# VHH binders against Protein DOG1-like 4 (DOGL4), part 63

Target 1, 232 residues: Protein DOG1-like 4 (DOGL4), of Arabidopsis thaliana (Mouse-ear cress) (q84jc2)
Amino acid sequence: MSKMRNLVEEKFLEFYESWVIQLELYLHQLLIAHNNNTMSETELRHLISKLTTHHKAYYTAKWAAIREDVLAFFGSVWLNPLENACSWLTGWKPSMVFRMVDRLRKSRVVLVEAQVKKLEELRVKTKFDEQKIEREMERYQVAMADRKMVELARLGCHVGGESVMVVEAAVRGLSMGLEKMVKAADCVRLKTLKGILDILTPPQCVEFLAAAATFQVQLRRWGNRRHYVTHS
Key: E = the ipSAE of ESMFold2; O = the ipSAE of OpenDDE; V2 = 0.75 times the mean of E and O plus 0.25 times the DockQ between their complexes.

## First folded at step 3 (VHH)

Design p9 (from a27 with T52D; framework vhh_6qgx_2; at its last look DockQ between E and O 0.89; V2 from the best seeds 0.00; counts 0 for: pae E 3.5 > 2)
Fold by ESMFold2, look of step 4:
Structure p9 (fold): chain B 232 residues (1-232), chain A 123 residues (1-123)
Amino acid sequence: as target 1 above (232 residues)
Amino acid sequence: QVQLVESGGGLVQAGGSLRLSCAASGFTFSDYAMAWFRRAPGKEREFVAAIDWSGDSTFYTDSVKGRFTISRDHAKNTVSLQMNSLRPEDTAVYYCAASFPGYTLHSYEYDYWGQGTRVTVSA
């Protein structure tokens, strides 16, 4: 059966479709730069800047949409089931990006010892930030369950009595808390991405960004094909 | 139209205090980290202080730590810099800047800038 879409979901679906198309166009430019080493450092930095700006634009749009409906980002209609299955707090788990760096080290990218040390420090910091967010999410879930139980007990003391205002306040508190945690997770994602790009040289950044964009595009294409084939 | 408007600069004696303010409009203030940079006569622009989008995290350059306090007011869309125990070396034009979503020490990574407000600290 079809899933109903609210206004936030419809608006973001339109945004996301065009955002992915633009990402694919940037991927083409990254692959050209990767396969041809005649581009200047200035040209590489400009391309890296375009990708960074494109990712920031995604989060700008996401944060605007989350302000209206954070729950739309849990099981998103603009993602296929494979993409949704890979989500951690409405996006990529920040520490997963280091698996991509590790794969590049084994095949293409040569890192000097100073870079390796800085990447390990960043990996530890990223993991720490992730665990901090996971602990806050766990506390929030417990607090939410406790408040629901107290509210149900309070309503039970008044046979026909209800307080729509109390329920609405509880729902607003839950949404605001989830929004803050999703934003915190997004900050870790962007800080980790920026940290990696600051450590890598411009040619290495192009290879990393190309690999990341390739993975994201392939995940979407594979999920769409398998989903349709399996259900058709 | 995005605007960052600084105010509160002026002339003050060493050891004195000033409070700088920056009024923001034309963007979603609560999504942005806010920072102060300064440029002294004959010097390069340098980072002074920053506060994240939520207000929970602040950072200060070593030379101002313990003397300056950055704060933000989401209801008024303002960021402030309380400057205490001012020294002649603090003499500079102070700039307000905004970055989505986090702050950084590098001026080229900031999205929006004010025109600046001059602070002069006399010996």
Scores: ipSAE 0.303, ipTM 0.676, lowest interface PAE 3.5, mean pLDDT 83
Fold by OpenDDE, look of step 4:
Structure p9 (fold): chain B 232 residues (1-232), chain A 123 residues (1-123)
Amino acid sequence: as target 1 above (232 residues)
Amino acid sequence: QVQLVESGGGLVQAGGSLRLSCAASGFTFSDYAMAWFRRAPGKEREFVAAIDWSGDSTFYTDSVKGRFTISRDHAKNTVSLQMNSLRPEDTAVYYCAASFPGYTLHSYEYDYWGQGTRVTVSA
């Protein structure tokens, strides 16, 4: 079944496509940095900064978009079904990045005891924050049959122009909770990412970011092979 | 252009109170966490307090807990710092800062800064 896209979806789709392309470029740089070991710490930090800035740009755009239509991000048309299936509140689940770190540890990344301890603390905090958001989401979902939704349903029985405006207002009101939860989740994402990067050395950061970017890119590629997503 | 304009600083006696205000413009205020930093004479800039984008979460440095309260008004695009029970060691230039989307303790991570307002607490 084909879905009609609204303006927000179209604009963000275009943005995301460009953003992913740039991510792939950065991934290439990360891989080079990781493999040749010729970059200075300053250079590595600069590269890390570029990546963090890139991610920040994504959320800047996202938050601008969700202000207009947060619902567009629940069923993101710019993502393939696999990407969507792996989505937690319109993005990656924060706690999953620790699995990436664990994977790196099992390979060639050696963490000192202090780093391990800090990562564990961060893991616990991240999990706690996730659960808090999940409880809030659950509360919201259970409350879907509240007065606002009943009112919306009632208004939906009318086709007049005035009724449409009232319905729109109601939808905006109902979306506020979702927007708040999405933003909260995004904050946990970025906090977790920042936390990890603060714990890791610059070379380790490069490895981690490379792994994360690789996973993201590959997930998209894998999903696209199975389910074609119309872009642009 | 982005602007953060602090106000409310001045001279106050120990035990007194001040309310600092920061007026923000030129960016989407509601998306940004807001924070106050301060720099005392001869010291480095330090984190004082922060409030997340929603206003639901606040964080304070230990030395000001229970005395300072940070708040924000989205309708006015302002962030405020109510400072009670002021001490001489609170003497500093206080800076308003904005960070997207969350606050941190690290000043270098903040996106926008005000020019600061001077607070002097006399013994």
Scores: ipSAE 0.780, ipTM 0.889, lowest interface PAE 0.7, mean pLDDT 91
Fold by ESMFold2-Fast, scan of step 3:
Parts: sequence; structure tokens; C-alpha cells
Structure p9 (fold): chain B 232 residues (1-232), chain A 123 residues (1-123)
Amino acid sequence: as target 1 above (232 residues)
Amino acid sequence: QVQLVESGGGLVQAGGSLRLSCAASGFTFSDYAMAWFRRAPGKEREFVAAIDWSGDSTFYTDSVKGRFTISRDHAKNTVSLQMNSLRPEDTAVYYCAASFPGYTLHSYEYDYWGQGTRVTVSA
């Protein structure tokens, strides 16, 4: 239903705006923690926990919304065009976060050899899981071009009765398939984030989360300005 | 109002079988990974088996692989653990746990827990 889809979009837009405002507040706290060498491990773990809970809340709200209208997440109204252009299956591409991890090697925080090995193992596994989902998406798109689906689309031109019900059942099946793929992608995202945080020390986690949040906030800011970035 | 209620525990002879069930209510069951943990007398909780939100992926600790099978029924909001070829070292209180959005080996990362059901395997 169009009315139901519009309500899902409006409700999630309201949620997302509040979620981003809170992310910016947490980013401020992360930057303060990064510059403060006197914070205890307990204080750092508490801050990391706030960020983890915040990301988990996003996926809880997202999964509730996609159950009602998964298509709202393909070209989302709460994202600007730049954010939408950078999306991979309704969110960030999991392997991209390792670019943030690479920054840790060049900052005040030194990664030990055991951490480097574990991060590389996680990177390889993340890319494998990502490619598996990409193959499923390709199969889904091929199924859309299947002769049966083309015939069902043609039948959708017939007004009234049984042909409409057959087309609606097919569309429902397609939506369920997309929902499954989006959930699979989100699971890879959260497993990747958790895996990185499990490998890093609390100060390294703070630096990583600050880098990730900074990128997300800046990407949104750049897209909202709707102007070309000039060389400076 | 979240509840996980285990059933099926009891006393069984070595080599016997037992099926544990966990009924979930008060949350969106289909969004959660489900797991079984156990705690033997005088020991910490240890991971036994998990099944993801879709039911497509399962994971088992090495000591139970080939003997235990985890499954879920989305229509009934239940997760089950079929335990075959039971050994005295399987004696423990078995706990059902739920985690969003995926399973983990770490008990402290689970969102919801049942009260447990006791399994005693006699030699």
C-alpha cells in the first residue's frame, strides 16, 4: 500500500535525522576522548558501548521498516543524492571500513603484529561474505528478467481479478527476496564492525569509531551542500 | 514482556537422546539469532550451538558437532536442540539465548536469556 509506504518513509526519516544528530554528539565525545590521555579503560569502554548500542538501534529500526517496505531503502528519501550514490545494498560497503583501519597504522596508535594478522583475516572473510551477497543480488536481477516475470508483467495490464492477484504474489515474493538480501548485508556490516572492535584496544576503538563517524557526517554534509569540491 | 522458556531437560543414560525446546515471545523472533549455551557445575557458561535469523546458517562447538542439531520454527517462534549420543560431560544446565542481529560465541553479547533447563547424563 502507497499510504503505508509513505508512512514508513516519513517515520524512518524522522528516526534517521534524530539518529544522525546523536551520532554527531557521540563523535564529539570520541574526539575529546582521543585527545585525552587521562581517560580510564572503563570510561573508554563505556563510550565504545554507547556507539555500539547506537549502531544496533539503527539496524533494529531499519529491519522493522524493511519488513513493511524494503524498497524505501533503495533510493532513500532520508539520504541526500551523494549518500545514495555511495550505498551498496542499502548501506555502507563492508570492506570499505578497512580503509578507516588503515589510518590507524599512520596515527598515534600502533597496531601490534597479532592485531594486523587478525584484521587481515577479517578483511578477507568480509570480502568473501560481500562477494557471496553480490552473487545473490546478480541472481535476483537475472530472475527479474526471466520469461515468467516478463509474462507476469504483461498480465498486470489486465484490470480486475485473478491476473492482478498473480502479479501481486510475484511482487510480494520479490520484496521478500530483497528483504533477505538486505538483512544478510546488514549482518556482514555488523559482524565486520564487531570484529574490528574485538581486535582493537579501547583507545584504538575510539580512534576507529571517530574516523568512521567523521566520514559519515562529512559525506552527509558534502552532499547537503550540493556543490563541487574545489581543489585547495 | 520478553520471555524465552526452555523445556525438554531431564535425566538420560549415556548414549541416549534428548530434545530441548525454547519458546520465544515478546520480541520479533524472526530478526534474532538463537543460541544454546550450557553451564556445568563449577564452570562458566559455554557456547554449544547457534542458528542465524534466517535458519540457513548453523554453528556448533567442536565437542558436539555431529551429535547435536539446532533448528528453528518461525511459525511457532521456537528453537530446538536435538542431542544425540549424549555423554556424561554433556551434563549441564542448558540456556536458550537470543542476539540481534547475529550470533556470537560470547555469552555477554546476548540480548535475552531463558532460565535454563537441567540435563543430567549418567554414566
Scores: ipSAE 0.406, ipTM 0.744, lowest interface PAE 3.1, mean pLDDT 86
ESMFold2 (binder alone), look of step 4: mean pLDDT 86; pTM 0.885
ESMFold2-Fast, scan of step 6: ipSAE 0.363; ipTM 0.722

Design q31 (from a14 with F102L; framework vhh_6qgx_2; at its last look DockQ between E and O 0.13; V2 from the best seeds 0.00; counts 0 for: pae E 15.8 > 2, placed apart)
Fold by ESMFold2, look of step 4:
Parts: C-alpha cells; sequence; structure tokens
Structure q31 (fold): chain B 232 residues (1-232), chain A 124 residues (1-124)
C-alpha cells in the first residue's frame, strides 16, 4: 500500500544505486575477458573472484538491512515496477538462473557430459529447496491470517494500549517470519551460484557472469524507461 | 571455530614423494574451499594448490603443476596434497587453509582458517 521511506530504505537505496554502478563496471571487464582469448586462467579467476565478492557484498548489506526492516524488501523503493514484478521472495527465483545456463549452452558454450550431469543434479536440488520454502511460506500465510483473527477479536474486546501491544507483537512476528524466509531464499541463491561457478570452467564462468550482469542491468534500464514494452 | 591440523611432513630426498593430510573439525567441512600454502625459508607464504568445496575444481601454482595433486575426502573431512618428484625448492612449511569464498582465490588474505603447518624438507 502507501510506501513511506524510512532510514533503512534510504540507506539501502543509496547502497543499491552504488552497487549497480559497480556491477556495470564489472560487466565491462567481463565482456572484455569474454572476447579476449589471451587472458590466463589466473586472470580469469581473479575477475570471477571480484564478481563473487561483489555479490556477497550485496547479501551482506541486505541481511543487515532485513534485520532492521524486512518489509522494505517487499515492493522495494530502489527497484522499478518491472524489477519488483519479477521478484520472488525479494530476488530472482533461484532456479531461473538455469534458464540462463541453458541459453548459453544452446549458443556457443560447449559443456561436457560430466558438467551437464552435475548441473542437472544442482537444478533438481535447487528446485527442491524452492518447494520447501514455498511450502513454509504457505504455512506462514495461514499463521498470519490466524493472528489477524486474534487481533480482530481483541479489538472487539479491548480498546487502548493493549490493542497497540498486540498489533506490535503481530508486526514483529510477521517481520521475523519474513526475515527467516528471505534469508532461506537468499541462501539457496548463493548455494546455486556457488554450485554453478564450481561446475563451469573459468571461461564459462565469465560468460555466465556476463550474461547474468547484462540481464540485471538491462532489466533495470528497460524498467526505468517510461515506454517500456510488456507482453500480455 | 573451524580447526585444521596438518600431518605427513618430513625429510625426503629429491625425486621422492610425500603425502600431506589436513584434518578439519568444526562447522560443516563440505561448505569450504580448501587450499595449501607454503612458506620457504626467508620467503613469505605462497599459494600452492586449491580445491573447491565439491572437489570438482582444482587449481595449482605453475611450479607444482603435474607434480602435486590436491584431493578431498568428505567422509573423513580431510584434504590431501600428494607431492611427487620433489625438488629442494619445495622445502617449506606447508599450511592448510579453508575459506568460504565462492571461487578458488590464490591470495592468503581470502582464507579465514589456517592450520599450524607441517614441515617438508627436500634434500639434494
Amino acid sequence: as target 1 above (232 residues)
Amino acid sequence: QVQLVESGGGLVQAGGSLRLSCAASGRTFSSYAMAWFRRAPGKEREFVAAISWSGGSTFYTDSVKGRFTISRDHAKNTVSLQMNSLRPEDTAVYYCAAGSELYLPTDADEYDYWGQGTRVTVSA
């Protein structure tokens, strides 16, 4: 509903804008590495490490922020409407990264049989973890509806300070439950990223990271345009 | 929190072999990338080899490629370094390291947990 920015939202908005700018700079480095066949394995691993550190920094900042206000991450002020419409528990659905891997495989990236098998095993595990989180989210939604019924009953029986305390407790319960689920989803995202990068060779990792950064940057640019195109 | 204990060091003649072992305890071993570093007399610690958390990726410094093999055993919570065709320049204290880094870094500063070290001496 009505979104009033608070101190946590203001600080994370500033962080996120800076983080995306740096991601764009890393994207340029990834594209150079992708097109340059003379880079050593050590040079590629260094660049890959910079990208993984950059992603870890995002989650470090995010987890600090959600401890203060997890609700800020649902319908975030730092994301445009297109980005928010694509969110699943405050981020891209973990298993969707495999569509990017699939597109790379269909283009120029040749994966050996062992890599394909490991990626499919990881995809299955990722989807299993997603389903577990979705089941827990459903149970949380039921528990929240039950808490709303208790609150309505108390408003009918109690007026004044006791009603405020019950509402505060319900809000804290919502926040703690959502924080748990968001962190669980983020852990799946990080485990999936780690697994993909461990299976791919360094040149393949550069291609994957470049594709991921390109998509994220372009989605933001497209969503910021006043005339962006959507499909019905 | 995580403790690493190296073993298997000793004195060996040039051309010989040694197998170093690193036993890990504490939180989940399977979540860490593992590496071996070494410090030669009068030098700073240098990277030798690393292995990913799954065991699927390995990386070696140029001077040991083809001679050293890093491996891990999730059932025993160990990482091993098989060192073949040893040279006097391989003489060093060898350290086992663990980090939560998503990829295999070669800088010592990227690793959070360290063992005490095991001495390897290669005589001419």
Scores: ipSAE 0.000, ipTM 0.184, lowest interface PAE 15.8, mean pLDDT 77
Fold by ESMFold2-Fast, scan of step 3:
Structure q31 (fold): chain B 232 residues (1-232), chain A 124 residues (1-124)
Amino acid sequence: as target 1 above (232 residues)
Amino acid sequence: QVQLVESGGGLVQAGGSLRLSCAASGRTFSSYAMAWFRRAPGKEREFVAAISWSGGSTFYTDSVKGRFTISRDHAKNTVSLQMNSLRPEDTAVYYCAAGSELYLPTDADEYDYWGQGTRVTVSA
């Protein structure tokens, strides 16, 4: 229930709230840098590094938490219902960030032909990796309906306390499979982000990261506002 | 684990050229950014040049920009620093470094693995 949380959920909720506050502070710095055009390349690279380090810190904390309880990340208590509805394997869908990249082609910070080609190659690679994970998730879900799992579920309806250990072992196996899948998805996210930043110039990186952070922050605000209004 | 071994250091006259090489090994080397740092006698390590994991992005400190060129050969698992128009102030021990950061790092604290260094002496 929403009213009760385990220790992993409580600890990560506290971490995530602080992480989002810092993200908003970095977003303000990115927006200033984007509009003021007085920062040196070294200063821009330092700002980009701060934000990417912040994202890496999120995944470090997340992977520690999913080692303890991966299910906490499916329907997370630290995310509002809108944020949860928009999740793909506990986070953003990797191919979706290319929509933010597409906006750079229409802005003042235009992409040159070589960058467009590299971004399209990365988009194709990202979609391939994404589909590979979706096939692995499908295989995982189909395995839930295999003969042994169906038989275990039927057995659980008729067998008493002696089946508890067998069921617990099966659930632990399922959790380990989900942890592996979530980490695989997060690796695609990090590779996609790393790839985009490698292709873009520092001013383009600032604009891209500002767009991504703006969307993340606004999605949270939209979901939180709708939730509060519904009950008042 | 990434292992780094530098080579190519030596004595060269001002205005001359020298090519440093760094041989790397490890299961995840292809995802690492590579960089060169240097330490002059009695000073701290300073950033010289970096190349991204793909080889598509490079960054140089202002004092070497236009004179030094960093490159990598993915097939040979090596990174190189071509040093042209060398000056006495380029005299230092040069270190190869590898880092796993998401954005091309320029701070020593952002690099995970370091070589032992190779000495470069530029005579007047």
Scores: ipSAE 0.630, ipTM 0.839, lowest interface PAE 1.3, mean pLDDT 86
Fold by OpenDDE, look of step 4:
Structure q31 (fold): chain B 232 residues (1-232), chain A 124 residues (1-124)
Amino acid sequence: as target 1 above (232 residues)
Amino acid sequence: QVQLVESGGGLVQAGGSLRLSCAASGRTFSSYAMAWFRRAPGKEREFVAAISWSGGSTFYTDSVKGRFTISRDHAKNTVSLQMNSLRPEDTAVYYCAAGSELYLPTDADEYDYWGQGTRVTVSA
């Protein structure tokens, strides 16, 4: 069944489709860079910069959108069911990227001991931050049955006139709380990604980013194939 | 820990140009996003410009767009702010800041290290 879309959903859907297309283009460049091994460090850094800028653009757009309607991101219509199922607080779970790094380590990427140590430290920090956010989210979810929400539920049976304003205010309050949670999660994502890129050398960054982009693109493709999702 | 030292401030006439520089200590310069903030007399510190750790992304406050350019040199561990078409309202102490975020924050509290500032005065 086609989900009803509001204006925020429609706009972000359009944005995300374009963003993913661009990501695929960058992925192609990353793969070329990775396979040729002829690019200079400067060139690699430039490519990394393009990717980081691209990711920045996503979160810029996301944060603008969540200010308008954070709830849109808890039922992301621009994602297929598989993508949504893999989502943690409206995005990828930060700790998952360490699995990607581990895969790289087990393949052909050689990390020095200092890098390994730093990655482990980052992993621990990331996990801690995730857990903290999860606890807060749990508290938030448990607290949904507070006085305000109970009143909202009561009013929901006979919403009209002045009651509408009260309901809207209550919903806005809830949304603000969710927005904070989403932003907190995004911060952990960004810090984690930054941390990894800081630890890795430019060639390693390219390989990691290629792997990450590949996973993201393939997840979307797999999900679309399985569920015949049309986003246009 | 990163130490930041600003330089290049001074007196300039309206319409003139000035280039600020910030030198970062240590070997981890490339790990930080860099930003410039400024505090005008009697005003709060405000965001001016930021550049990503890689240098591939920049962000500017609206009032300086098209006039200011932030850049960084990884080899020299420096970040610069080229200020053109300066206006009296650009008069402020300019601060260099370093942060660890992937995105370019505009909030001062998201930056971890700060310089002591360099004074820019634009005369009418």
Scores: ipSAE 0.006, ipTM 0.236, lowest interface PAE 11.4, mean pLDDT 87
ESMFold2 (binder alone), look of step 4: mean pLDDT 82; pTM 0.850

Design q46 (from a14 with D107S; framework vhh_6qgx_2; at its last look DockQ between E and O 0.93; V2 from the best seeds 0.00; counts 0 for: pae E 7.4 > 2)
Fold by OpenDDE, look of step 4:
Structure q46 (fold): chain B 232 residues (1-232), chain A 124 residues (1-124)
Amino acid sequence: as target 1 above (232 residues)
Amino acid sequence: QVQLVESGGGLVQAGGSLRLSCAASGRTFSSYAMAWFRRAPGKEREFVAAISWSGGSTFYTDSVKGRFTISRDHAKNTVSLQMNSLRPEDTAVYYCAAGSEFYLPTSADEYDYWGQGTRVTVSA
């Protein structure tokens, strides 16, 4: 279903479409690298670095956009319903990547004991951080319902003149809180990714990133087919 | 923003050792991968060694493997390069660099901050 889009949504939609296209290109390169054992470690590292830079670019754009309108990311018009359904605080759930790592381990990827231990430690930490954010989000949401939402509801019934400014101020206050939550979640995402990539060897990183990118791209494709979503 | 200052360069005989140090300013040092590059006379800058943000991972160019060791001290905001069994071909200006927050890159263009360099001369 088509939604009314504001300027932030339109701009980010355009950005994201382009970003996904580039991700697909990197995915292709990752798959080639994974299937071709002729690439040097330096070449692999370069490829990994390009992809991580690409992800960094996404968050840079995201954080710029959320400063303008964080609420846009809670509707995420650039995502299909399936993608949105799988979203945790406007992005992927950090702990889900460990499932991907586990899948790799069950395949042909051999992790040494030291890697396994480090991954487990990272997993525990990631889960802890997720839970902490979830508790804070719950607290925030409850607080909003008790105060800000009641005020907004009251003011929203008769919005005009002087009331408009009050409503806008209230919304800004809410948005600031949400922005903090989103940033906190993104920090956990990025820390988790950093941790995994630091633990894995370059070939393992390539395989992991390929798997992650594949999942992301396929999720989008599956969702688009199911719901006939067009983002342009 | 990170400022990097190299030290420890000098003249050493072949087979000798030298320890380079790079002091970083700023509060984001611990977030970045750190690397050493070198530029020999008449040659392009080349990657030497890198260490990840955590210090848990390192990477070396083939020509220095087994001879050079990169390390970092987060408490002191420093990165070091222990160079053993030095060769005349190791003669170069060595540069400290700070790179990505997310990975351990090997290309110069992937590093955002650079020191002024310290000269290492290895005599035959």
Scores: ipSAE 0.652, ipTM 0.857, lowest interface PAE 0.9, mean pLDDT 90
Fold by ESMFold2, look of step 4:
Structure q46 (fold): chain B 232 residues (1-232), chain A 124 residues (1-124)
Amino acid sequence: as target 1 above (232 residues)
Amino acid sequence: QVQLVESGGGLVQAGGSLRLSCAASGRTFSSYAMAWFRRAPGKEREFVAAISWSGGSTFYTDSVKGRFTISRDHAKNTVSLQMNSLRPEDTAVYYCAAGSEFYLPTSADEYDYWGQGTRVTVSA
């Protein structure tokens, strides 16, 4: 990890550790609800609402932090290497969440035909939105490469104060573009989550949220207990 | 910001019907779940019915299932509560509420925007 973290990274690291601890507590409640068939629909809806509020709180904090330092969210200090390796534009890939839905259908969740059709429509929409963002990210990457070519050309010439201002303006422009891309990706994540929860019944929402929270908690635990096996 | 105005309340005899309407203002009306709550004199507000942001999911408290129907009209920015087979225990001030755009909460403290209420009185 880097020798020193900036203030944004330190603040968000503390927020995220607290946020994950609370997610684990909600996961415990989800697992109780999953294993207990006597909870009322009102109680299930209350629990689901707590989870969605918790996820919204994450994005509220994230969007405040990326305004100050969007790069902190690429290779984040509050995530282990396994968690970072699973990231797409600073978070879970929206289309991949449907793998969790598919696994639940195989194990214990029965969906009616109307739900299946709505989920397929949402999967297609989510993929379309992802591809749109991927095309925008490619344009951003080209712009970054062109900026580097300009800097290489300047190394062949004497560097002055006007050259520094041009480079700083280009870097600010690219950083602003990256912030927009991250927010766009987060909007697709939230729309996908919102759509899934609207399609599923409350018991099915509990199953889905438990699976999602379990995956996130397990990635953190597995990545933190990394052990290198060398038998070669 | 969302502003809510209820209408359609009044005096009805038991077994009768009323239709409550809630006019919502704001370009983001379609982003919010909408609900009806009610408060009888001297009691806390209680959940009656809710409808998701899309209109695809509804939920009702047990005492009104089969008698009340919640619906929304995105073109008019309205939410309606059709109340049939009214009983004296349905007497209350009915409030329209807007809340989480991501799920369908049933507790009053999870709703951010409230109307002023419309009175429904059901006579024996």
Scores: ipSAE 0.022, ipTM 0.548, lowest interface PAE 7.4, mean pLDDT 82
Fold by ESMFold2-Fast, scan of step 3:
Structure q46 (fold): chain B 232 residues (1-232), chain A 124 residues (1-124)
Amino acid sequence: as target 1 above (232 residues)
Amino acid sequence: QVQLVESGGGLVQAGGSLRLSCAASGRTFSSYAMAWFRRAPGKEREFVAAISWSGGSTFYTDSVKGRFTISRDHAKNTVSLQMNSLRPEDTAVYYCAAGSEFYLPTSADEYDYWGQGTRVTVSA
């Protein structure tokens, strides 16, 4: 027995598959640019702009979709089980991008002291914002558990039509809270991405975006190729 | 929404300097990239310079690199273009633009808000 995809899930699945194909094409361009030190600053900025516009399009589509059905983004049908397991509030965890930035420091490209200082300031702020969202999530989960316990106690006595309507109203309220929380998390993601790109030079932006896109694409490929989830 | 008003245009001799200012009003100006574009008599509108939302990143067209400096003042909600070593070829109407894009765009199509323009005339 499996759940049939709803209209929101079907539309976003179609969007996401197309979006990932385009991301792979942009990744190819980023890798060419990364290996070619003769590209002009104007050309690099144009490529970076195409990538950031592509990410903006994702969040525009996502926010339209969660307005209709935020629960579609918890256990998403367009993501494989590995991608879903690695999600933090329906997306990447903001602090993880600084691990990718640390990889830049270990390459042949050297960050100047001013960049290192700004990145550390951004890292601290991002972790603070992330922890604030995590505290809000914890409060939401506690409230959900308390409400669920009350509703379960009521349903244990009377399971008629009116009890179903009360539960559906409660679920609607929970969904609205989740939508607000997901949007807050996405705002932290976008602010973190904007901050990093503002600090880095265009060649460093290309390297960063290539690393991020490579991780996303490889995680999806690895998860899709696995026939079994082994309990190790 | 964002409203932009330019000032500082005028007549100057070749080799002289001018400082253009753009005053921005409205919500979320601090999150916007800002740019200057120009349109010379008989020519198309072209990109001149841009500054990121934080002021930490700038980009200039090759013909003005080393001569023009873009800066912003978050407390005053202004962006300025300091123009040094002016040439007759710099004669144009200069436009201030604001865009919500994540990276510094150089295409006019990527900017959401525009000022009315201020005229700069450089005598030979």
Scores: ipSAE 0.388, ipTM 0.732, lowest interface PAE 3.0, mean pLDDT 84
ESMFold2 (binder alone), look of step 4: mean pLDDT 82; pTM 0.841

